# Designs tried in a protein design chat: VHH binders against F-box protein At1g48060. Part 35

Target 1, 365 residues: F-box protein At1g48060, of Arabidopsis thaliana (Mouse-ear cress) (q9lnf6)
Amino acid sequence: MKPQEEEEKNENMARKRSKSSSSLSIPLDIATDIFLRLPAKSVVRFSCVAKHWSSITTAPYFTNSFETRPNLLFFFKEADRFFVVTVPKPNRRPNESVSHTSSQILDSYQTPYPKHSCFTIKTESVHGLICFQRGTKPIVWNPTMRKFKPLRKPDKSWESLTVFLGYDPLERTHKVVAMPCDKASDECRILTLGSADQESWRTVKTNYKHHPSRGNRKNNYGPCRCINGVLYYLAEIDRHRLIGKFAFLGHSNVKNSLPMWVLEGEKKGEWSTYNFLPLSHYDRRLEFHFKLIGITNDGELIYVPNTVFKTFEVIYIDPIRKTFSLVKYEGVADKGFRQRNGLGEDKPLRGIQYSPNHVETLLSL
Below, E stands for the ipSAE of ESMFold2; O stands for the ipSAE of OpenDDE; V2 stands for 0.75 times the mean of E and O plus 0.25 times the DockQ between their complexes.

## First folded at step 13 (VHH; framework vhh_7zox_3)

Design y3 (from x6 with I99F; at its last look DockQ between E and O 0.61; V2 from the best seeds 0.00; counts 0 for: pae E 5.7 > 2)
Fold by OpenDDE, look of step 13:
Structure y3 (fold): chain B 365 residues (1-365), chain A 122 residues (1-122)
Amino acid sequence: as target 1 above (365 residues)
Amino acid sequence: DVQLVESGGGLVQPGGSLRLSCVASGFTFDSYSMGWVRQAPGKGLEWVSDISYSGDTGYADSVKGRFAISRDNAKNTLYLQMNRLKPEDTAVYYCAAEFEITWDNEWEFDYAGQGTQVTVSS
């Protein structure tokens, strides 16, 4: 057997061994489809495992397509810890006028919280981002990515300001709007997130001087709604008229009626006022312990507790059907949660902030 | 008019006991969470204990196992049993309704009393 045949066999064996384990790379389209169906937490984990996957999950086409169900987010601080809890909305039980159910939380985590910091929520969750305010500086937070982005002060001369977070559906960008709140002003500052000039505030003038409401704890620190790229907020004009287009005004001191403003038809920009039954109609004892924070996408009023002792409960009321649902959420505020997180057993959770209709986003800040 | 009237304070020796009472009027007492806060000389307001509308109780670490909060809704009265008192417990004690804390570490309440002095001294 001639030496030449052995060399060809060895070369052919060497060529067969260099069949590189074609790592069955999942085609990009298939990988994308898979990731779009995964929980955000899982996507984030996978993005840490491989650069290829990270490239998919950070791409604008993916981040824009990634959609999750709206949930209730609440968060609180304890010492130097920041706790975040995600709470699912239970399914409606249309046939029951009054229901008491239990559910598990979806997720909870803690992150370091800087000492002596005050992150007051200023807006609802807007396409997965939440805006805080620390003094005169806005902070944008992505709860999914667990990232905070502090912003520069909009104007050096402003001593007191309020901030709102909006989303431009045409540009597909988040915008932070800042206005002075200590005096009537016709000036606004707008910062577009993700822009190359992320540090520059654009000046916009309004047609009238107004005094935006800063809000308080009872009204979740200034209700603001972004609907189709338009910000609706409460403001005083000429010291005599509160002009605010609110999709919802919580906490009327009116004992027997809950006035609600509803935007009728996106095209007509017409607002209607409806009077609904207050929480006290359903259960008088709950009136002072729960606050209205918003409306679910399916039209239920969301009442959340001011203070959480041993149990965390949320009330959902359909104001049209006049249904009352109390949902006890397990996995938070209970003995197990407290032990796992090194929290005292007999210390109420206080200073809780809420963000209704929160969707997860993988957007990098 | 809403009123919260504290009583039961006084001078007591270390290791002694006091029972504070708060009588509420002018609002629906049974619909409110009630609590006690205290302010020692030269110090800020400190949360002591709360009782929810449903009867759940909370205590500060400093008083846990020594103090007991309770309520009598029929009498519109909040109580604080204080046992094994220490000099560090010396403060003005206030009864408050719907007690909360802001992220700026400021206490908020819907209603509060004028306070009762508790002095623990040998």
Scores: ipSAE 0.609, ipTM 0.831, lowest interface PAE 1.0, mean pLDDT 85
Fold by ESMFold2, look of step 13:
Structure y3 (fold): chain B 365 residues (1-365), chain A 122 residues (1-122)
Amino acid sequence: as target 1 above (365 residues)
Amino acid sequence: DVQLVESGGGLVQPGGSLRLSCVASGFTFDSYSMGWVRQAPGKGLEWVSDISYSGDTGYADSVKGRFAISRDNAKNTLYLQMNRLKPEDTAVYYCAAEFEITWDNEWEFDYAGQGTQVTVSS
């Protein structure tokens, strides 16, 4: 494979230079528009071969405007390696109530898993970034640029904390929000990523002392959502109060139902319930092997496998139109993927984390 | 009430074979992924093998090629055929349903049995 790898790399570099030459001189406005429509890999490749292209693709205007279709991000640890896979959400087929399809992954890579590092809680993917914690130290990750950025501790006196990630659409910046979770508190720390001056935590008061809740450890997903600059999360205050707007997908003791509780407007204590069909309605055998991890931006419930043996399948359910779609993704967990990545053929993939609605971003950390 | 009952353990010489069985009741067996974990004296839990609801199998490197997992959904029974046993296979073997390793490296199960002792003489 050595000769094929060198030939492919050499042809790719030659193609980049050829494309740059054949594009000749294009006005910067038009070049910017062309680059905004390319896949992230292509933008990175072109930026590597010409510095004037790099000045376009690294400018704040470009990075703030660059957008890709939301996808499902899938990642896990194995031995001392960190594996990352991106899979597309399939196109809608609304004329079919039940479908089984196959699709290809969009991208995959691996990096060494840092020695002496232990990440615990992750946030959802927010405008292409994900935040982890190493103890009380937040770590921001850009899967597209394959970069990690450790942040300063929010407060040296905090023994434990919960981290949230948000995006301010007016400033077009990410904000990391930290709250203590070993006691109720009415203050939090906020850090704005990418500040030109310096990245420092500032203190912000909340209206009530509260203790933010974490999600179930088994699903590795905390109950938090950022919508149009508003952070919604589950919390406890005096053991009975919920703060903010929150859509909660959970399980009741009522068989054959999947309740959702929605806080209606700003009225105190008013909740509405919506009842969706559970996964077992569509296929009883799938109920215990798949877990609900979230909802797509267009309203589909996403179920992923607990453990991945030889095939990777994801279930998408539209709870309003009551449609069911099972998608088998090729290029992951199969023999070829395992051989290429040095993974055992008979060892299931486990400890997998998922981030729905992931978009690619060129933001430099 | 959910029950997982293991049997088939015992004392064997190195190179010998045993077949473990796990009879399940109180839940829909054919809807669960099943597997075996073991605990050697003074050690933590170690994953051995599992089999999905659809029949896909997985094995730990230490047992690959020597152990074979299977299931009989009509009898609600999980099996583990253990061949070419070694002294390091000595452990209590537990039958488990729907287990996963968490991001902080802890094992979680929906259900687990009380275990059956396997001893391979040194």
Scores: ipSAE 0.165, ipTM 0.643, lowest interface PAE 5.7, mean pLDDT 72
ESMFold2 (binder alone), look of step 13: mean pLDDT 84; pTM 0.841

Design y4 (from x6 with T28I E98Q I99F; at its last look DockQ between E and O 0.10; V2 from the best seeds 0.00; counts 0 for: pae E 13.7 > 2, placed apart)
Fold by ESMFold2, look of step 13:
Structure y4 (fold): chain B 365 residues (1-365), chain A 122 residues (1-122)
Amino acid sequence: as target 1 above (365 residues)
Amino acid sequence: DVQLVESGGGLVQPGGSLRLSCVASGFIFDSYSMGWVRQAPGKGLEWVSDISYSGDTGYADSVKGRFAISRDNAKNTLYLQMNRLKPEDTAVYYCAAQFEITWDNEWEFDYAGQGTQVTVSS
């Protein structure tokens, strides 16, 4: 069956079923399939107009099935407002080694100043959520649903900690992990996001007393990554800088110890370093104007500008295929954006934070 | 044990210049935004200038164009160059450190020094 014929047949079937004398007009399975293909913003709007549609879009099977393509999220504070912008990853042509393109933003919004968020120390975006911390208070953010959820402090006696966010794909739950970061410890706290365990931190011991590396803002978030239920992060054991691992895969949280694996750094030669072209290979000036913030799920290096004035450009480099793509994003930072948002001054946007690999999620916080 | 030690204050005539220094210890200086806050006699605290961990600077309107903030991460030192000083600049100047400048438009310091007196009078 041709894709166009399949779509036409589905539309005809929907029209046929909607002409039935039923009070619903459209079969539930067809409506669900239609909703799964819509942008998250549209799904949210339709959920607000009818309880029948809301029951479809809030059901666990729907929210667990709903997913959009990973994209780049950036956000900043100006005056008493918080701005959020989502930009798409560019469509890469296989035969282009150097590309300069323009693209439109996917979505933007602003909100009044949140009273309990600190977005300059944050986790990566993990299955659509981001976790901030200010001091020892974690705050979870769903940018799609525009919701912030403060969490209880993991331990009232801790003066300093690092928060990580992970996702267990087997349990289909997010985990918030807190570790003391000012001295070595073999204890951490884990909180599973969800109604059952949402406000209950569990104590878990690790195999080694260690000290996770506290993130700094030069990297935009701490050096960590959650991959298939395993949290990878930098740590220190006895003055040696190491890569720690913390696996979530299917654990019920009744066990009070979790495995930790240590990968030594490049100085011992046990860590394989991928050799790739530096940014200065393409243009020496770019090194002084752009910074590396991460890597896409497809393996591309992402460079963002140090300063955003009237234009917003992002560089994507595929180190395997040795391709370079510079994308100018329209609809942000320009005169129209500033006028529409009351940013009429000609000065740099301040405090810009970036989250690569962000997917939209309908998860209710 | 966190310490912020200011120096470089003193008495100066209107139109003069001073350079304040703040030496930090007990925390990872590179990871903090740094700033200067002042308090004139009988007044509340007033934000003067800040510099983010990445080097972005901000200035109060009353000092813009006259003051310059900078940092030397290798020496864990924050500076404030104050030029064309006016009598209204008379205050105790405090060095402050913050892991993040919050959204609420308020400086909420993680650490602050004891201050250095700047007096501008003829």
Scores: ipSAE 0.000, ipTM 0.179, lowest interface PAE 13.7, mean pLDDT 70
Fold by OpenDDE, look of step 13:
Structure y4 (fold): chain B 365 residues (1-365), chain A 122 residues (1-122)
Amino acid sequence: as target 1 above (365 residues)
Amino acid sequence: DVQLVESGGGLVQPGGSLRLSCVASGFIFDSYSMGWVRQAPGKGLEWVSDISYSGDTGYADSVKGRFAISRDNAKNTLYLQMNRLKPEDTAVYYCAAQFEITWDNEWEFDYAGQGTQVTVSS
């Protein structure tokens, strides 16, 4: 066989090897569309597989376009583990005044956390981020990315402070607001997340001295709401006037009515007070075991248990339609969950915190 | 007025048994989760056991298999059967209604009793 035939065979083999690396590169636009339709968890996984995909999923145009349904976030700490459970809202059954249903959780995970470290939720989820406070230091958490970002103390001289998380829709940035809460003050510190100056607190003065409320466990520690870029929070102005625009006043000690403040129209900045039926109207026994933590985007009140034993149940009440829905969620607190996670069978879950209306974000902290 | 009155404490030898009782008044007992917490000398408050309104029970690891919590809603009474008692179980035991551990490890109570002394000593 003549030497010329071997050279042609080698060139043909080299040409065949070069054709096989046509890595079917999915066009960027198609890839983007696909990723926007995937669960956040899947997107994160794909981002870890290829640099090209990571470049798409980390791009501002993608992160800003990525939208998920609001869910309830349930999380607790056990020893050196931090547990996070995503709880879906069930579909409304418009024809049933009272319903008892079961649902699976959407997702659960655990992450390492310092054994003796405690932090308190300060706000609801704001565009996918949650703000905690540990002592005098704020912590911003992205549950989707499973990342915590500790922030510096806003002011070295402050002994007691409260922190709020807001979102500026114009700038498309998260802002952390800190204020002293031990004394009346007209000073605020504002930190903009994602800015080159992420470490610098900007000083802003308010028009009046006030005492912002820190909140308590019954109020889910978050007496703050961000609505269209405006922070509403509970504060005392001069020893006798509570000036706070709360979209939701949780527990009124008034047994017979649930007062709710509703912001009427963006333009008028007027708040209306509505009185709704308390949980006790539906079942007197439940009122002592459940706490109100917020309202869904669809207008249902969310009641969660104070303590979780073997079951996890959430109550959704439409105050207008007067519908009651008790949803038992499988996959948390049950025997299977406990066994999988090395949790004791006869130990209640303690220190539970909730974040209603949580949306997922791929924002890097 | 809300009252929680503990009884049944006392001096017992190691390996002995005691039964604590807590009688509740002034609130809807059957609507509350109830529990026992204890405080040993020089130590902080420790969760021992609780029982939900639905009857779900929880126990600290230190007492699991030795203690049993129960309730009689008709009598507005909470019980704690303590068996195989150890010196380490020596503490003031408090009956509590609707109590929780916060994230900062603080205990929050809606109601609590004055406590009953349990001493396990040879």
Scores: ipSAE 0.017, ipTM 0.344, lowest interface PAE 5.7, mean pLDDT 81
ESMFold2 (binder alone), look of step 13: mean pLDDT 82; pTM 0.828

Design y5 (from x6 with T102V; at its last look DockQ between E and O 0.60; V2 from the best seeds 0.00; counts 0 for: pae E 3.4 > 2)
Fold by OpenDDE, look of step 13:
Structure y5 (fold): chain B 365 residues (1-365), chain A 122 residues (1-122)
Amino acid sequence: as target 1 above (365 residues)
Amino acid sequence: DVQLVESGGGLVQPGGSLRLSCVASGFTFDSYSMGWVRQAPGKGLEWVSDISYSGDTGYADSVKGRFAISRDNAKNTLYLQMNRLKPEDTAVYYCAAEIEIVWDNEWEFDYAGQGTQVTVSS
C-alpha cells in the first residue's frame, strides 16, 4: 500500500474531525420557547452571556410575547440608593373570611440614584414601564431592566405639569402624556416611546380647558389608569366640577363607605358606581396606616402601608365576597434585609411608593 | 377639634434627662402611628422617633440608645424619655401623627402640636 494513500486518509480524517464541532446550536424557535418560559431575571442574564441569545431577547417578536404574572412593586430611596422589591400576590383562600398568611418576596435589588433627587410615581405600571416625575421632567423606568430614561421637558413655559403613561394597543407603543396642572388648559403633549424619530413632544389640543389633578401622597401622586389605550384621570373643568373617569379612589374620605367606579364593558364606555366596605370595617386600627393603591386582576383591593417598621404587610380585600387577607412578606424590612443592605436597624422605611399589577418587560428604553 | 399638646420640655444640663408628653384629642389616637420631630435653631425639621399603631418603634441614629418612645392609648398620650441629653438635642420638639416623608426631605403629618422647647446647656 503506497505511502501516498495513507497521507490522503490522514488528511481526510483530519478534515472530518474539524467539521464535527457541530456546535449544537439550539434552533432559534426552540431557544425562543425556552426563554419565554424563564423568569425575566434569567432571560436578562442569558442575554449577557451570548450575542446570539441577546439577539433573540431583544427582538420585537420576543419582547412582545414575553409575559409575566402581575406583581406588586415596592420601592423606596435611601440616600443615594434606590431599592426595589417585587412582591407576589398570594393565592386566594375562598373559604376564609379572614386570613393571615406569610409569603416570601420574589426579588429585591438596589441601584444607585442621585442624592437629593426627588421623583414621584405618576402612573401605575403600564405594560412593564413606570413613569416618574422629577420636577417638570418625566422619567420612564423599566424595573426589569433597571433602566431609567429621563425625558425632556414637554414645554419650556410650563412651570407645573403632570404626566401620565399609556399604552397604545394598536401601535404597540408606550406614550407619555404631559399636561399643565397649575392652570386650566386645553393643551397636552404626547411623546411616543421607541420612535425612530427624535423623541419629540407632539402637541394635542382638547376641546375643553381642564385642570388635571397632580395627586398627593395618599393617592400615589397621580390617579391615572390606562384601559385599552384610553387614559382616565381626575381633572377639574370650569373650576367647579371634578370631572374624571377613574376606576377607584386612592383613599376614602368617607368613614362608612368606599365608593368605586367600575367601567362596565369595554364597548359601552359606561361607568357604574359601587359602594364597598372601607378598610375600617374589617379593622379600625388599619384605616390610617394603610392606603388603597389599586385592584388586582382578580378583583381584590390592595392596601399597602404608608410607613414600614419591622414588617411589611399587604392587605387584600375582596369587596364582593367581603374577605380580608393580611399577608406578611418575609425578606423585606426585617433584620436580615436591613443588614444585607446596610440599612439602619431601627429606622422605619419611609417615602415608599407602590406600583400594583406590574408585569415584567424586556423592552429597551 | 384635633389637638396635640406637648409638655415636659425645659432647661437641662448635658447628661441630664427629660420626659416629654403629648396629649392627643379630637381623633382616634390608637389608630395612628405617633412620633416626635424636632427643629433646632436655624435648621430644618428632623425626625426623632416613631411608634406605630401596633407598637413598633423607630429612632433616628442621633438619638438611638438614648431616647425611648412609648404610648398609652388609654390616656391618649405619647411619651418621649430623653436620657443623656446633649447640646445638639436643643430644639423645639413636636408631637405628630402619621409622620411621612416626601422624597425631598419634606415631612408631612396628619396632625402636629405646637411644640415644646428643650434646651440642653451647661
Scores: ipSAE 0.577, ipTM 0.823, lowest interface PAE 1.0, mean pLDDT 85
Fold by ESMFold2, look of step 13:
Structure y5 (fold): chain B 365 residues (1-365), chain A 122 residues (1-122)
Amino acid sequence: as target 1 above (365 residues)
Amino acid sequence: DVQLVESGGGLVQPGGSLRLSCVASGFTFDSYSMGWVRQAPGKGLEWVSDISYSGDTGYADSVKGRFAISRDNAKNTLYLQMNRLKPEDTAVYYCAAEIEIVWDNEWEFDYAGQGTQVTVSS
């Protein structure tokens, strides 16, 4: 359908367009600025409905400038469906030692289950993308655009691997890094997401023959982070040393504290450790229902429930200020959500995977 | 040192009722989500019901409306009231703490008991 035919067939649309042109016209750069402030789901809707709005929202300038505040993404499967929910991160409030609040979910959707995928072996969300594996084949996921992109195997001879996801803020590109994890190696494979000419694996030598640590499948995270274009990860060299700079987010075998590696400085290479109080310090009843899954960009520990019955609650702890915040999220796990999605009212949600620090991105895979 | 002791199983006719009990010791009972899984002859484990530390309950479709889970934190005891029993409910019932499923379809628990036999037959 041509734009003029659509305008002629829609009297109300033609009137709105005419009125906009005569008195309420919005210049293209101002319209672009308005769209940059909208929620990602609204931008996606506009891009699907009207082609001239799609030209604004799909342009490289727009997609490179679009960003949202970090959120908590979680997803789970039920039967042959894959459910994805995004909840907002609460704002930090000074002088509150304990906080109980409620919040609304930002978005939820369902899609057919991605068969033969292992979501427990995944990266954290990095600038809106998540990478996981199907065997030794990496798969990139954009939860905002609801798209998966399988990548070529980094090396056909590798029987196991660990993937990492990084982002170069100067190039504005994602890097997928793969390393063998069943034996030590001084080679890794790097792939830059982008055009077909630049989406091949290249071999990069590392300074050490090592293999990376994989995250605990039960805890939904791998021990790595990408910070300002630098990928940090745990690895083993000679079984007696850890590589690089790191914030370790797993369980501790220390009786009354949980160790955390803290980045202290880029140039000296010195490391510090920090022990933070366990969840039981703040509320002993919660220790075994909630699990630590990560840390926000603002330095808060994130604890999520093992199973979700009638309410979805998330705990945020600032380990420096020793503050505790519990947030109940409305619009998920309740009767309305379950009925809309064909889920049983009395069947707890299980096997939930979480990705903290998720930002929405319009990047096309 | 952790112990979960189930009791209350037995033989019952279809349509009958049983009340299972699970007495817990060696851990902080009221901090755990507790529940029941069962294993029918020749089959794998099946989740039946659980109750969170805060009292929220969940039921498998096969038992909803017939079974009622409850807990008494003062007595460190978990209960399962089973009504309108069917031959399909025949199984060993296990009391378990923190029932979870991993993505490769494997059930995991922090603790589980030795089980109590429930037999429903004419």
Scores: ipSAE 0.371, ipTM 0.775, lowest interface PAE 3.4, mean pLDDT 73
ESMFold2 (binder alone), look of step 13: mean pLDDT 83; pTM 0.838

